# VHH binders against F-box protein At2g26160: the designs that were tried, part 25

Target 1, 331 residues: F-box protein At2g26160, of Arabidopsis thaliana (Mouse-ear cress) (q1pez8)
Amino acid sequence: MEKPEWSELPGDLINLTANRFSSISDVLRVRSICKPWRSAAATPKSFQCNLPSSNKMIETVLSPTTFFRVTGPSSCSYKGWLIRTKQVSESSKINLLSPFFRQLLTPSQQTLDLLKFEVSEIRQSYEIHIFDKYLIQGVIGKEGPSHILSRVVFLDNLIFAVGQDDKIWCCKSGEESSRIWTKIKNQVEDFLDIILHKGQVYALDLTGAIWWISLSPLSLLQFTPSIPMDYDGYDSCNKRLVEYCGDLCIIHQLRLKKAYIRRSQRTVGFKVYKMDEYVAKWVEVRSLGDKALIVARDSCFTVVASEYHGCLNNSIYFVDNVRKSVIRMKL
Short names: E, the ipSAE of ESMFold2; O, the ipSAE of OpenDDE; V2, 0.75 times the mean of E and O plus 0.25 times the DockQ between their complexes.

## First folded at step 4 (VHH)

Design m2 (framework vhh_sonelokimab_d1)
Fold by ESMFold2-Fast, scan of step 4:
Parts: sequence; structure tokens; C-alpha cells
Structure m2 (fold): chain B 331 residues (1-331), chain A 124 residues (1-124)
Amino acid sequence: as target 1 above (331 residues)
Amino acid sequence: DVQLVESGGGLVQPGGSLRLSCAASGFTFDDYAVGWFRQAPGKEREFIGAISGSGDSTYYAVSEKGRFTISRDNSKNTLYLQMNSLRPEDTAVYYCAAGTEYYDFSTPYEYDYWGQGTLVTVSS
């Protein structure tokens, strides 16, 4: 179980900032030549939403992160590297990040000519940050108060997220006065994930059932039955939604039941199920074929393995909580 | 009470060196990534460097790599910043900050706790 080489940036990649170029003409050229790099350099994308808590409003900030495939100039392989970028709040500075961790990668001392590289946008995601001095009493760690909302999905002018209370929250993306998080009413279930699939927002509950989010009125409607959670000696409490070959799929992350701290249990395998939308039944996916699944903290998505250096077919790449490293497992 | 207290700032001539310290109390220091930021008058807070809770990983702003070194002593609950070859443009208030190990180390917004700051003046 070694870290995948392709998950690491080439050593000569640098932090992206508009001020890296010596003239305004060079800055404008970056904005015009490559749509992904131009979009990242030119667009202020962070924005604020307020979260009601007791009798006060808590400031939350949505920070965009974008996954890109970077390929070098003409090459016999034409394979690329998976990178993630994050725009610093309210500034034009852009940071290069690990695809799997919320960490800045150490830049090389060599400057890189960005015009020599092709960059393709793979996926857009958002990190939610909370600023509130009154949350000091929160539990410290990966699931601390700064992670109250996660798994962001946009549909038209609506934003959906999963809260640490395991409920679905919604916010309007319009004028600032309307950007207030509201919990969807009458939720009995605990939710683990949400995804936009074929123009609809779906939520995944703890039992493996899929719920559809209706917009008129705003409500959750059960779409599929629960999936059995008993895998003979394994804990499957960690589940994610992913789109695979046009189908909505659920990923079950299997951990041994022996560990006394659930969050520290080692992952030993995966099960993937595809939803048959016509009969509302689950069918096990036994092979990912020529594809791989990327299970990152803020996003989960499919890649074609042959398009990436060091990426293997029929594989799942994820962060192991025990080892705090990126691991590959074959499905 | 959670507290971070910076010390070691002062007046120094160009080309000189300073070592800043940040003493932490009121929380489990080893569970937090800690970093240094600076702010010159009329400017935004600028990231200098950060170090993971274990001390095994360090992250630096590109402009500060090679002149500044960040380190920590978990047995003393103390963070350090060694500053060499100081220039007039390094004049700023230097802040110590602590956040969870899973945050983006370069973003001030992601740090949970902040010190009061210590002034470093590099005079010509």
C-alpha cells in the first residue's frame, strides 16, 4: 500500500499567482491562452453564507477548489498528472494543492512556463470554512468545528451541503442577504453524502438508501431502498456517492470492526454498487475496468486510468485515516 | 484558556538575524499544525511558513524559502521562526497561529487560534 506516484505534482510546478509574470501583458496572456488557467487566475470565486446557530449567525465561506489534469508539451505518453488548485479568499493568488489533502505542495525552485502545459478541468468542488470564536469548545481534530458543513452541490441558484449533524442544509446563491443556510425540514435520517446526477440532487443516508431532493416544496423523498450493511466482520459506515459511466453508484468503504476508535479503523477493501434507476435496486459493480475512482475529502469522481501517470485500472484511490496517506486498492 | 504568546521581536539592522518564539498553552499542542504570518502596515496578513503537529512536515511561502526556518519543540509547547539575512521589507508584526492538521496552511481564515503579535523592525 504505497502512495500513488501520479497523485504527486511534478517537482517543477510552481504556485500560481497573477504577480508571477513580469508584465501585465504576460498576466493577460495567461488569462487568454488556456481556459482552465485563465478561469483560475481571473475569477474571484469565494463567497459568504451565514449559518444560524442558536440565537446568532455564524459566518461561513465557500472556497472553490478545482481538479485539473496537467499534461506536458508533446509527449509519446500524452498522460497527465492530477492536481488541485485553490484560490485564496478575496485575492487573485492561487495555491497548488494535493488532490487528496488540504495541504499546499512544496513548490520547486525552478520556474515553470505555464504556456508549455495543457490543463483540463476535471471537477469543481467547494470547501466550507467557518469563522466563529465561540466554537472554541468544539472537538479538536479532522471533524472539528471548522467542518460543520461539507459535500457541496450547486443546482441552479441553490447550494446544498451535508452538516456535521448529518442533515442536509440549503442556501440560495443570490444576493448576500439571501445567503442563509437553512436545514431542510422533517429530516429523520442521517446523511453521509450528496451528488448532482442528471440534473437532480441525490442524498445518501447512513443505511445506504438514496433520497431525492424535491425543490417544490423543498423536501427529501426516498428514492431507493436501503443496502444491506452486514459484510461479515466489517464496518461499512463510510459511504460515498460517485458517478461511474453515467450511472449513480455508491462506494462502501470497509473497515475491520476490531478497532475501538471508529475514525481510526484501517480500510481493508471496497464494495461498489450501481443504482438501477428503473427498478430502484442495487447491482454490485465487480470491476471498474479501465477506470479508477478518486475518493477525496471534498469530492468523489471517476477518471480514465490510462490518461494519468502511474494510475492503475480497476482501482480506488483514497486517504487512509490511520496512515494519513493516499492508498490504492484494487476493486 | 487557549493562549499563544509571541516573543523575540525588536529592532535589527539589515543583514541581521532574529529568532522568534511562540509559547502555547491551554490546548494539546501536538494535535495542531502551527504557522507564522506577518502583517506590514496597510497590508493583508501574509503567510510565511507552517509546520505539522508532529514536526515532520514544513511548508513555506516561495518568497521566504531559504531565509526563514520554522521548527517546534513539542516537549516545551513552543514554535520557533529563525529569520536570517533580514531586509527592510521584512518589517512587520509577526503572528503565531494554530489550526487543525487538515487545514490549508497558507490561509489565515483556517487557523483557530492567534497570538497578539510581535513587532520586527529592520532599519536602514
Scores: ipSAE 0.000, ipTM 0.147, lowest interface PAE 14.8, mean pLDDT 69

Design m3 (framework vhh_7d4b_2)
Fold by ESMFold2-Fast, scan of step 4:
Structure m3 (fold): chain B 331 residues (1-331), chain A 122 residues (1-122)
Amino acid sequence: as target 1 above (331 residues)
Amino acid sequence: QVQLVESGGGVVQPGRSLRLSCAASGFTFDDYAMGWYRQAPGKQRELVASISSSGDSTNYADSVKGRFTISRDNSKNTMYLQMNSLKPEDTAVYYCAAEEVEYYGSGEYDYWGQGTQVTVSS
């Protein structure tokens, strides 16, 4: 299966964008013409938070990233391209990234006038980087970090993330000197994802149950029962939360179960379930209609397929563990 | 396309210095930890020096500590290895490597350069 065309910008556009954002004057000029570009150029500053590990503190940095839809001028197609951007704080430079990988989009030798393009902000997210005194995968003693954080959600003055220990961690977003990650107390379950939905933070556990994060006091309250998943011959332990048509949904990634070759487990399909808030029941979503789901490393969201080049209705786009490429599956 | 391109290798006499450079492209350089590895004929590839993504932390093999200095310039997407007081034992092919920080899963794909030959003779 080939990579989706819409996940990459034309080389000429990518090259021009990279050149335009290599200086402060170019960044300021773009900020004056378009709100979404102004948002990207005036990105929230990175946040430094400390993560306790054994008898030391590990420095972690939250870096803002923004997903955009880019369309040509009125003479071009209605369809656009999906891009991700990250600002390099030291140079005010904006990096163009693949939506699915931590790789720069490849520049082209051709050029177009980028300022004639329209951009729409789709979603803002955060990447977590560990800046400690040792390499995570290097042979530097037997220590290494015991906790790695992902899936960042901001709510009021609080920051939430999922740790590599499958627990929910919390940090205050205020003054730098006091920002220390702490694990939410009394967690029995293992968590896979968190999402901000309708002003509330929800967490998804390994069994498919959704939990609500109460802020006074900070605690996890079970919101839905576990999903009774009985898929003969399939591994369904990889689950994500996504908002679809205003509803909170769970995406179940189905992999062919091969105990003897875990690293070669292939994704064979998806199931999507919507939470019925009134009866606390899961309802299977049989079709995504005119929409597609984007299952990226640090983000999961919905798009209207007709608005993107090469994007198909009723589809899920993701990165498979067997291949290091974006593939599409029909729901 | 991810690329790591080494330069600065060559033939040099004992006691002299060389500076190796590694130019990176195709990935977000400041999100990757970087390292220099070397491989002498008939020996396994070994880590010489490593540097964290921010540049705040460095690590060295005992055999080069005090003689070699690793550094990086994130604004130029380039990593360096300053090699002082070179010895015949430092003769090897030197490789630039980028190690992605692992957040979850079964491990990351490491990126490697093609290597540059360093020969210390006479």
Scores: ipSAE 0.000, ipTM 0.250, lowest interface PAE 12.6, mean pLDDT 69

Design m4 (framework vhh_7xy4_2)
Fold by ESMFold2-Fast, scan of step 4:
Structure m4 (fold): chain B 331 residues (1-331), chain A 123 residues (1-123)
Amino acid sequence: as target 1 above (331 residues)
Amino acid sequence: QLQLVESGGGLVQPGGSLRLSCAASGFTFDDYAMAWVRQPHGKGLEYIATISGSGDSTYYSDSVKGRFTISRDNAKNTLYLQMNSLKPEDTAMYYCAKEEYEVYSDSGYFDYKGQGTQVTVSS
């Protein structure tokens, strides 16, 4: 599949700006030009929260990331480019990331005139870094974690996340010494994703059922039945939550059934389902219309395709682990 | 371009000390955990020590615990390994490695980018 034009040229151009800024003065200059850039530079910094272990506290850090739409240097300015930034605390630095990967973008040699740019915030997210001895030692054995979950949701003074044990964890956002992750009690299910939707936190389990997190008392309540999927011939473990047209939907990423050879795990398609609340049934979404889904490592969201360079209607953009690139598939 | 440049290796007598340095560029240094790994002649890679992005947490292999100290200076984008009570078995090429958290394969969690710095412990 052809990669969107936005995945290459705009990223290089924007990365030039990041490479120029390493001080608070440089960050303030960017903020004075664009309100969304200023907002990103001024918003809450990363913070430490600790994961309890039987041995010691494991250092865990939440780092803010923001997706932006950038427009302006062209007369065809109705379309923009998708970029991702990471705010670094204390130094007030910003880092430009690939929207789909967490790698820093390669610098361009072009001169960037930021006065011509308009930046719009699309989505805020946080990533979780778990500093774990066993994961660190595993790097040498050619067997790293097959998947690192860094999905986190903020709700008031509470932070919810899917941990590497596929359970829901909770942390209070108060003083640093009290920022300790605690596992929610009595979890039998394994969870794949978590989302904030209409002021409520929802979690997705391995079977495709959606659970609601009740705050009084703190507990998980099953919200929907399991999704009725035929799992024969496909690895159905890769599911994501997304909000599409006001509805809470499940994206089901289809891979060929697990074989001992990793090439057999290549993505072959997607299915999208929404809950029909009136009949209490799952309904397949067969077309995304004028929209596209962005399935990034730690974020999943909807965009209007016509607002982005190289973005096509009725499409899902994702990272393919085998091809090591951003791939597009039609729904 | 992301670059890691190791230095400070050399020939030292058993019981001696060396301090290795790694100069990092092309990324925001304090966002990433860093590691020291080594490769003795004719053997595989061996994990030595790791430090979190903040510098608050460290982990060591049992072979070096109590003898080596990993540290970092985030203002200077530099990683250090203080090696004390060196033994002949510490002889190896030492590499600086940066955390790589996008990796979903069976490959390593750290990527070592530099050419390394040779440490030889002999009489």
Scores: ipSAE 0.014, ipTM 0.473, lowest interface PAE 7.1, mean pLDDT 70

Design m5 (framework vhh_8cml_1)
Fold by ESMFold2-Fast, scan of step 4:
Structure m5 (fold): chain B 331 residues (1-331), chain A 124 residues (1-124)
Amino acid sequence: as target 1 above (331 residues)
Amino acid sequence: EVQLVESGGGLVQPGGSLRLSCAASGFTFDYYAMGWFRQAPGQEREFVALISSSGDSTDYSDSAKGRFTISRDNAKNTVYLQMNSLKPEDTGVYFCAADLEWYGTLSPEEYDYWGQGTQVTVSS
């Protein structure tokens, strides 16, 4: 399968922007050049907070990350490239990252004229960092970032997150370092994802059912039934929420069933379903039309394919554990 | 082709030091957590140390804590294990391993790629 070219910036652009964001002085210099670069250089509001965990031997920190579209002037180029940025913990340094991987982009030796490029914010998310972990063999099993949702949703003065226990937690957005997390009561289900959609917070459970978070009183209400789980010969345990054309959708990632190593299971396809207006029925999305879905580790979102170099219509872009590269699949 | 090539092993007296290196090729090194495991004669492979894909997190076996240091250089696609205050009990074949999960694991069965190993002998 063809690797998406829009995820690859020209090396000289990567080198120049990385050098400009290596320190607070570099960030301030970029901010003085032009409005789009000033906006791109602005550090997202820093939410360094620990996710609640039932195991005190495990520490988890959330770090803000932002996806940007980088374009040349409209007179030169209509299409852009997708990049991700991440703030280094408690510093003013901003790292330029691949949209799909947790690594710093490899810089080039050549220079570019930054004044000829424009940037637009596409999406904000949070990346999970785990440290001081303890694994008890045969009891808790293997725990990895791939098993832990780092999704955080802000609504009014409240912050909602999926904790390391796969439950929904909330806290008030007061002073960042003093947040106290409270678990929403009466949760039997384990949750995979959380999203803000049309002013409401929705959560996705392991069975594909969607739950709505009521604010008065604070509670979880089942909004849709479970989606059929039995795909002949396939495992659909990886499910994500995404907003597509104004609709709340669920993505099922299909892998061949294997004995035990989940990472060795190759992705063979996707199924996408959208929620009906009255939530009485799931409707399969058979085509993404002129759009593509970006399925990144900490974020899932829709892009208009024609706005990006090398991005194809009706496509899903993701990282496959077996091939260890960005893969495209047609829906 | 994926390869992990260990080097730096050898014979050393108790209390001595060795630095092991593992050179990686054929995959995107920066996406992988790296681990060091050892196997003594007649025994199963056991965990020694791990380092996350970014290098921000490390973990050690109880026997390695305070004596061994794992590090990585993503620009050189290399992971290192600095071993100080070596004991006869540290004798074994040391293996480098790569795990796509960014934080790594303690279980050898969960690693994607393995090197051939390098012999470490601590003896008078």
Scores: ipSAE 0.000, ipTM 0.138, lowest interface PAE 16.3, mean pLDDT 68

Design m6 (framework vhh_7uia_1)
Fold by ESMFold2-Fast, scan of step 4:
Order: sequence, then C-alpha cells, then structure tokens
Structure m6 (fold): chain B 331 residues (1-331), chain A 123 residues (1-123)
Amino acid sequence: as target 1 above (331 residues)
Amino acid sequence: QLQLVETGGGLVKPGGSLRLSCVVSGFTFDDYAMAWVRQAPGKELEWVSSISGSGDSTYYEDSVKGRFTISTDNAKNTLYLQMSSLKPEDTAVYYCATEVEFYDSSGYEFDYWGQGTQVTVSS
C-alpha cells in the first residue's frame, strides 16, 4: 500500500481546478473570494535570465510554481488534497498539476461550487528550463551539457541555482539587463542542492556538508562538517535539503547500484539527518513522527500527515523514474 | 493517464510525403522538449528530431535534415513530423517521446511511449 490518494479529487473539485479560468466570471469570482487561488494567478509571470556561454547567451526561463492544500465542505476528517499550480511560459495561463509530476488534473463534467472548497498555500517554488542543444537532443555522454541549472531559490532580489557543473550560480531578478547568471567565485566543492532556511540560503555539497551563502561579499562559507557515513551495500549520492520542524535536514536517498544500466532502479530506503545549529553536528532523525516529507523535483517540504487524504505518519513521498507514480517509504 | 499516441504512418513510394502526429494527453508541452525516434527492422533506436517546449528551437539528425520538419500545436497538445522526399532507408516504426528529468548528473533522457506508427517506403 505505498500509493496515496493524491490523484483522487472529486469531480466538482477537478472542474474547479482544471477549468476555473474558462470564463471571465469564474476568474473574477476566484480572485475575489479565494485569496490563495488569487495569489497563484497574481504571481509574477515567467521571466528570462540569460546564461553566458563561450560565444552565445543561453536562455533560461523561470516559471512560478505553488503547492496548495485543498479541503472540501463539511469534512469531519479535516483532510485535504495536495495540488500544484504552474504558470505557462509567456502567458498568464495557470496549469493545474499533480504535486509530483507534470500530469494535468483531468477535467470533469461536474458543476463548480467555489463556496464548498477552501485552499491554503503550502509552498512556493520556481521551475527553471534551459534551451541547450545537448539537453533538447537528449544526449547523455562524456561531453554532456554544461551550465544546466536546477533547484532555484529566491532571496529578496537574488536568485540562486545549482548548475550541472555542480557549482552555485546567482542572478538578479530586477531589470532585464541584470538578469544574467553568474557563477559564485572561488568554489572548491561540488554542490547537489540549495534551500532557503530562516532567511538564509544554504547549499549542500556532495560529501553532505552544508555551506552558508554570504551576501556581502557573495561567497560560500562552510557551516557543518561532511557526513562520515558509510552505507554498506548502498549508494547515497542523491541527497536533498528540507526543513523539518524548523531544522535544516538532509535526506539521503539509498540505492543498491548506480551503474547506467541500473540508474532507473528504484530507491530502497532513506536516511534523514538534522543539523544541530549550535554544535554544528549531524543528528540522525529516526522518525518523522506525525509528519511526512514531500520530495518533488523542484521542492522538498514537510506536511502534517493527518491533514491530507492517504498520507501516513513517518513517511517520505517521492516519484521514481520507472513507475512514474508517487511512492511512499517509511523512515 | 499520461499517454503519447502516434498516428499517420503508412505505405508510401520513394519521393513521397507523410505527416506523423503524436497526440499528448494528461500533461503540458509548455516547458518540455519533444522528440521523434525511429527503429528500423533489426536495428537500434535512432533519434530523428527534437523540438523545445517553446517551439523556438529544432534539431535534426543529419540524414533527415532538409527533408523532415518537426512542429507542435500546443492548443491541441499535438507533435508533428512532416516528412518529404522519403527514401527506402526511412522505413521504420516512428515513436514520439518526451523529455524525462534526472535528479542525478546524467542530464535528460526521453521516454518512448505507445505502439509507434509504421512508415514503409517501397515501390
């Protein structure tokens, strides 16, 4: 029973989410009475940041993405569904998506009833797309594409991302002329992830060490030691950052083998470590208690399991590349 | 219900033309690259053409350059491959594919879905 009810929305809710902007009166109604829906529609449009490369500029597009909890009427269970919204590039159209992958929510023939549903914003993030020849051709090899960017984080007027060169890149969100990606100078380490935590941007390196991004001057300062863990029989090269109960945590995704032929093999388990900020030491999190971790492509976050249909305590929800469905693993 | 369905194949004489269509259901084109891949009898899969999610960038395998045109209709969630000046060596099953993101350092791959559509070029 590892599959949650994330895709099981009532027909009238699917009509509300998938077709809410089909008419002008529906748009006005959503904007006037549903603040979270209105916030999603009012989110800044997708915008371009250019990436310098040899003798050309590579176009990157940042698309706002928001996760919402949606609850139905008269629910005695206090349970809702997790949905994701995404703005279509170069338009004000909003797509209504599965939380974990790009699947559109299927439309329904049922009548909308906006007064029956409540929504609350859970998480905001950005997707980044790069138009590079190697990426578009699906080429994987020794001369793979450089400067591919992921894991976008906003802090005020600054944007940070992790490059495929395993370095941290930065861009300003201001005027068009300032939206040019620049690599942070003097990086020795290779990075896997970044996160905004308590008003600061932190980066995770390949060894499991956390680095703090200082803004004046822009530089990386080591905050924690590496994780000296040897997982006998497992590959833990895939690591993510997440906030759990106010603490900065690392998720280690465990796989039996990393060879290309076996790259699509499923995850066999997880380990989670939290940073003790006062002593700069890693402490293993052996239970998530009443919470669950949502591990999505461009966002990792914590939810209270009892607030969601089909969500179990002490669980990690993610998508593997083979099954293309939400998989649950107990911590 | 994520699905790619290829249509438009058939038997055609050398020098002829065909238009292949791939109807996409359950997801959006807006930020994802699409591709056409083919497999001739007894051969490995061969990449034919790709188009960016914006539709602004297209790439072609050298043997089809100038003869094939890839395009999208985002309003219809449909990918097209217009094939002209067809040659016997273009005989293959044609699959449409969409990019799949990797969370490790290997970059992008394409998923191949559906039965494909058979193109046979012979006199």
Scores: ipSAE 0.014, ipTM 0.436, lowest interface PAE 7.4, mean pLDDT 69

## First folded at step 5 (VHH; framework vhh_7d4b_2)

Design j1 (from a22 with S54R; at its last look DockQ between E and O 0.22; V2 from the best seeds 0.00; counts 0 for: pae E 10.6 > 2, unsure alone 64.3 < 65, grease 25.7 > 24.2, placed apart)
Fold by ESMFold2, look of step 5:
Structure j1 (fold): chain B 331 residues (1-331), chain A 123 residues (1-123)
Amino acid sequence: as target 1 above (331 residues)
Amino acid sequence: QVQLVESGGGVVQPGRSLRLSCAASGFTFSDYAMGWYRQAPGKQRELVASISYRGGSTNYADSVKGRFTISRDNSKNTMYLQMNSLKPEDTAVYYCATVDSYELDSSWEYDYWGQGTQVTVSS
């Protein structure tokens, strides 16, 4: 058996991330010293968005969140920690969060002066929250009206999102209380993800094909064929887009689909595909080399493993939903 | 670590009042709609009252309308339930919980619940 069991390395990345930052009780002091952290604090507190839905009783709220790498400026090694930030409601204060959970980092007995640390921004993203508009007793937990991930991409004066109907919608930036969403016409497929890559917007459909969004006229054009592999034993809805080494890649998170497995399903593996430009064919990425893949709920990105304490190369870090712990899998 | 801690329960006579408190920690309280639930012996857990994340919208079970008032103070990370004109039928364990409408991905999220506080309205 090549792969270790799911439970062998719980939470190592979270422990590393939280270890050196737990002493911070007032984030505003850090804001004054670190330019990227001030930028995160200056973003809107929340971006209220009424994404299209089959249930008129729900409301979607988008909250900006940012991933950072934090290093000690006088270290002999440039190894750092991965951290996530979020603005606190209506104040200019920011919260320090676990990269994988919406959990606040807790203070430790060790006190650190962040004025001696260097911060570099990795990725800006949005947390997605779905609420019942009228707070009537609805489905709690796994019985919601739609279990879809809503993703947004900003390009020029346009906002693109995959709606709760799994279709792509667009609206123009303008008065924030009056957004009008327009569905892109003639969508024959359902979509799982959307990404901004090299100045263009791409969307991933259920079959594993990538579509390009044209702005003139506003339309969807198929960019790649579907993924060639057949994984009938696995759920088809667990695919995401990521940039890896300048290429647009598809990540397929392999979860068993068989009915005797209760809805508490574990990930058994990952497959990563990239398009070979010259043969126009999907090829499997068999190794991440010196990199690690971070799979958070609302973001998926790569890091150079040697730049992070306790981060192993050629690895994928994700959350086991049943155990509420971070798991590492070697690709 | 996420925690929801209820307090203010007890034994009271019919017609009296109690005020329950729910102290929240370990998450950004102002991002969540909150609710009070109750479970009497031998009955299903039911929603008693809920409040939107900004506090501008509230909802109540028919059995408590006009008697109970839910409120929140986001600066103190605390939610309250003022229970007036208590009846023996209100006897139950009361739970504080986050209220999310429909999970984004059921494999990633769980609602947060307190351990509960007993409210007993004698006779």
Scores: ipSAE 0.000, ipTM 0.375, lowest interface PAE 10.6, mean pLDDT 68
Fold by OpenDDE, look of step 5:
Structure j1 (fold): chain B 331 residues (1-331), chain A 123 residues (1-123)
Amino acid sequence: as target 1 above (331 residues)
Amino acid sequence: QVQLVESGGGVVQPGRSLRLSCAASGFTFSDYAMGWYRQAPGKQRELVASISYRGGSTNYADSVKGRFTISRDNSKNTMYLQMNSLKPEDTAVYYCATVDSYELDSSWEYDYWGQGTQVTVSS
């Protein structure tokens, strides 16, 4: 069968079809066909969203971002590249980025034909663009920028966020003018991270406990017990949620407690914990096996290391804020 | 290649005004939020003002609010910073940069930066 010439599809059919794709990867592929398809296919748009903070709404823009595995057409290897896409705010353009940095992989003037590549979606999320003056001055929050960027989850018509007050907020996903944020009532704990897992929203508190968000009524229920936070000489400066092998896990990023010197603020290790459902206890994950853990700014996920260039087994990849580079650590 | 070129800096007395310009080339200017940073001697670089992609939104550091105005002309690929009522504390090298997303740690240098222009406010 001759390869269908999608570019020759009548415009009416293009219009009917182009907007029915639910995955970002499909949208990108469709947009790569030709100009008519590109014009007809709507990309996920960035939108303004005010995030709640201590009696103040922070002006933000949420932009869709997706992690992909990309294999080149001429690649003789089954290995691909981990690539990140980012929607350019206020435009229909999508940039290809490093998974860890803001650098463009391709010039903005160039169009990539993704039909020539094997592309598989790994994870979709939203990047938070914060324009608040307090953030400009670095006055906001106890946590670093990575913490802030990972604090929004979309579930159907709902948006969940960890506010600057470290509490969980929820709003309906609609028009900007209709978005009313509601703080979940009776929150005792402060929260560090939020994640969508198996169709449910979970939040991580400062004690290392995971909470499940009930939608009816809107409430938080403790899902797991707390995790020991003392590492004898180390500080768990960053905690993240990650799905690993179908289970919700917690990542503790460690640094030296005596951070008198900038060097001491470097990440020195990671701890990963998984809940044993049978005994209702956290168990340390001591090996990732054939997988690598990607700790990006706005997302954490695992990949099969052998499927990616530059990825090694039982490894954690992250950006160290002090080193300003991607670092590999063996778990 | 991406280039950002600042101009308009100089030496002025307190209370005077300066207007900085940033000429952008090598990228689609309208696709990027932009901002002005400054670095005073012995201090960390700080974000002074930012402007959204199409200029619809602006933000300012508290220290410059009411005195500085950021604007942009996408047709000219240029961003501006009108600095009024200048103070000695405003003395710094001012940098033009892309502001893709505000991060608390402004030490990340993965954005596009200019070479900077010196602003000196002295009596």
Scores: ipSAE 0.005, ipTM 0.329, lowest interface PAE 10.2, mean pLDDT 78
ESMFold2 (binder alone), look of step 5: mean pLDDT 80; pTM 0.808

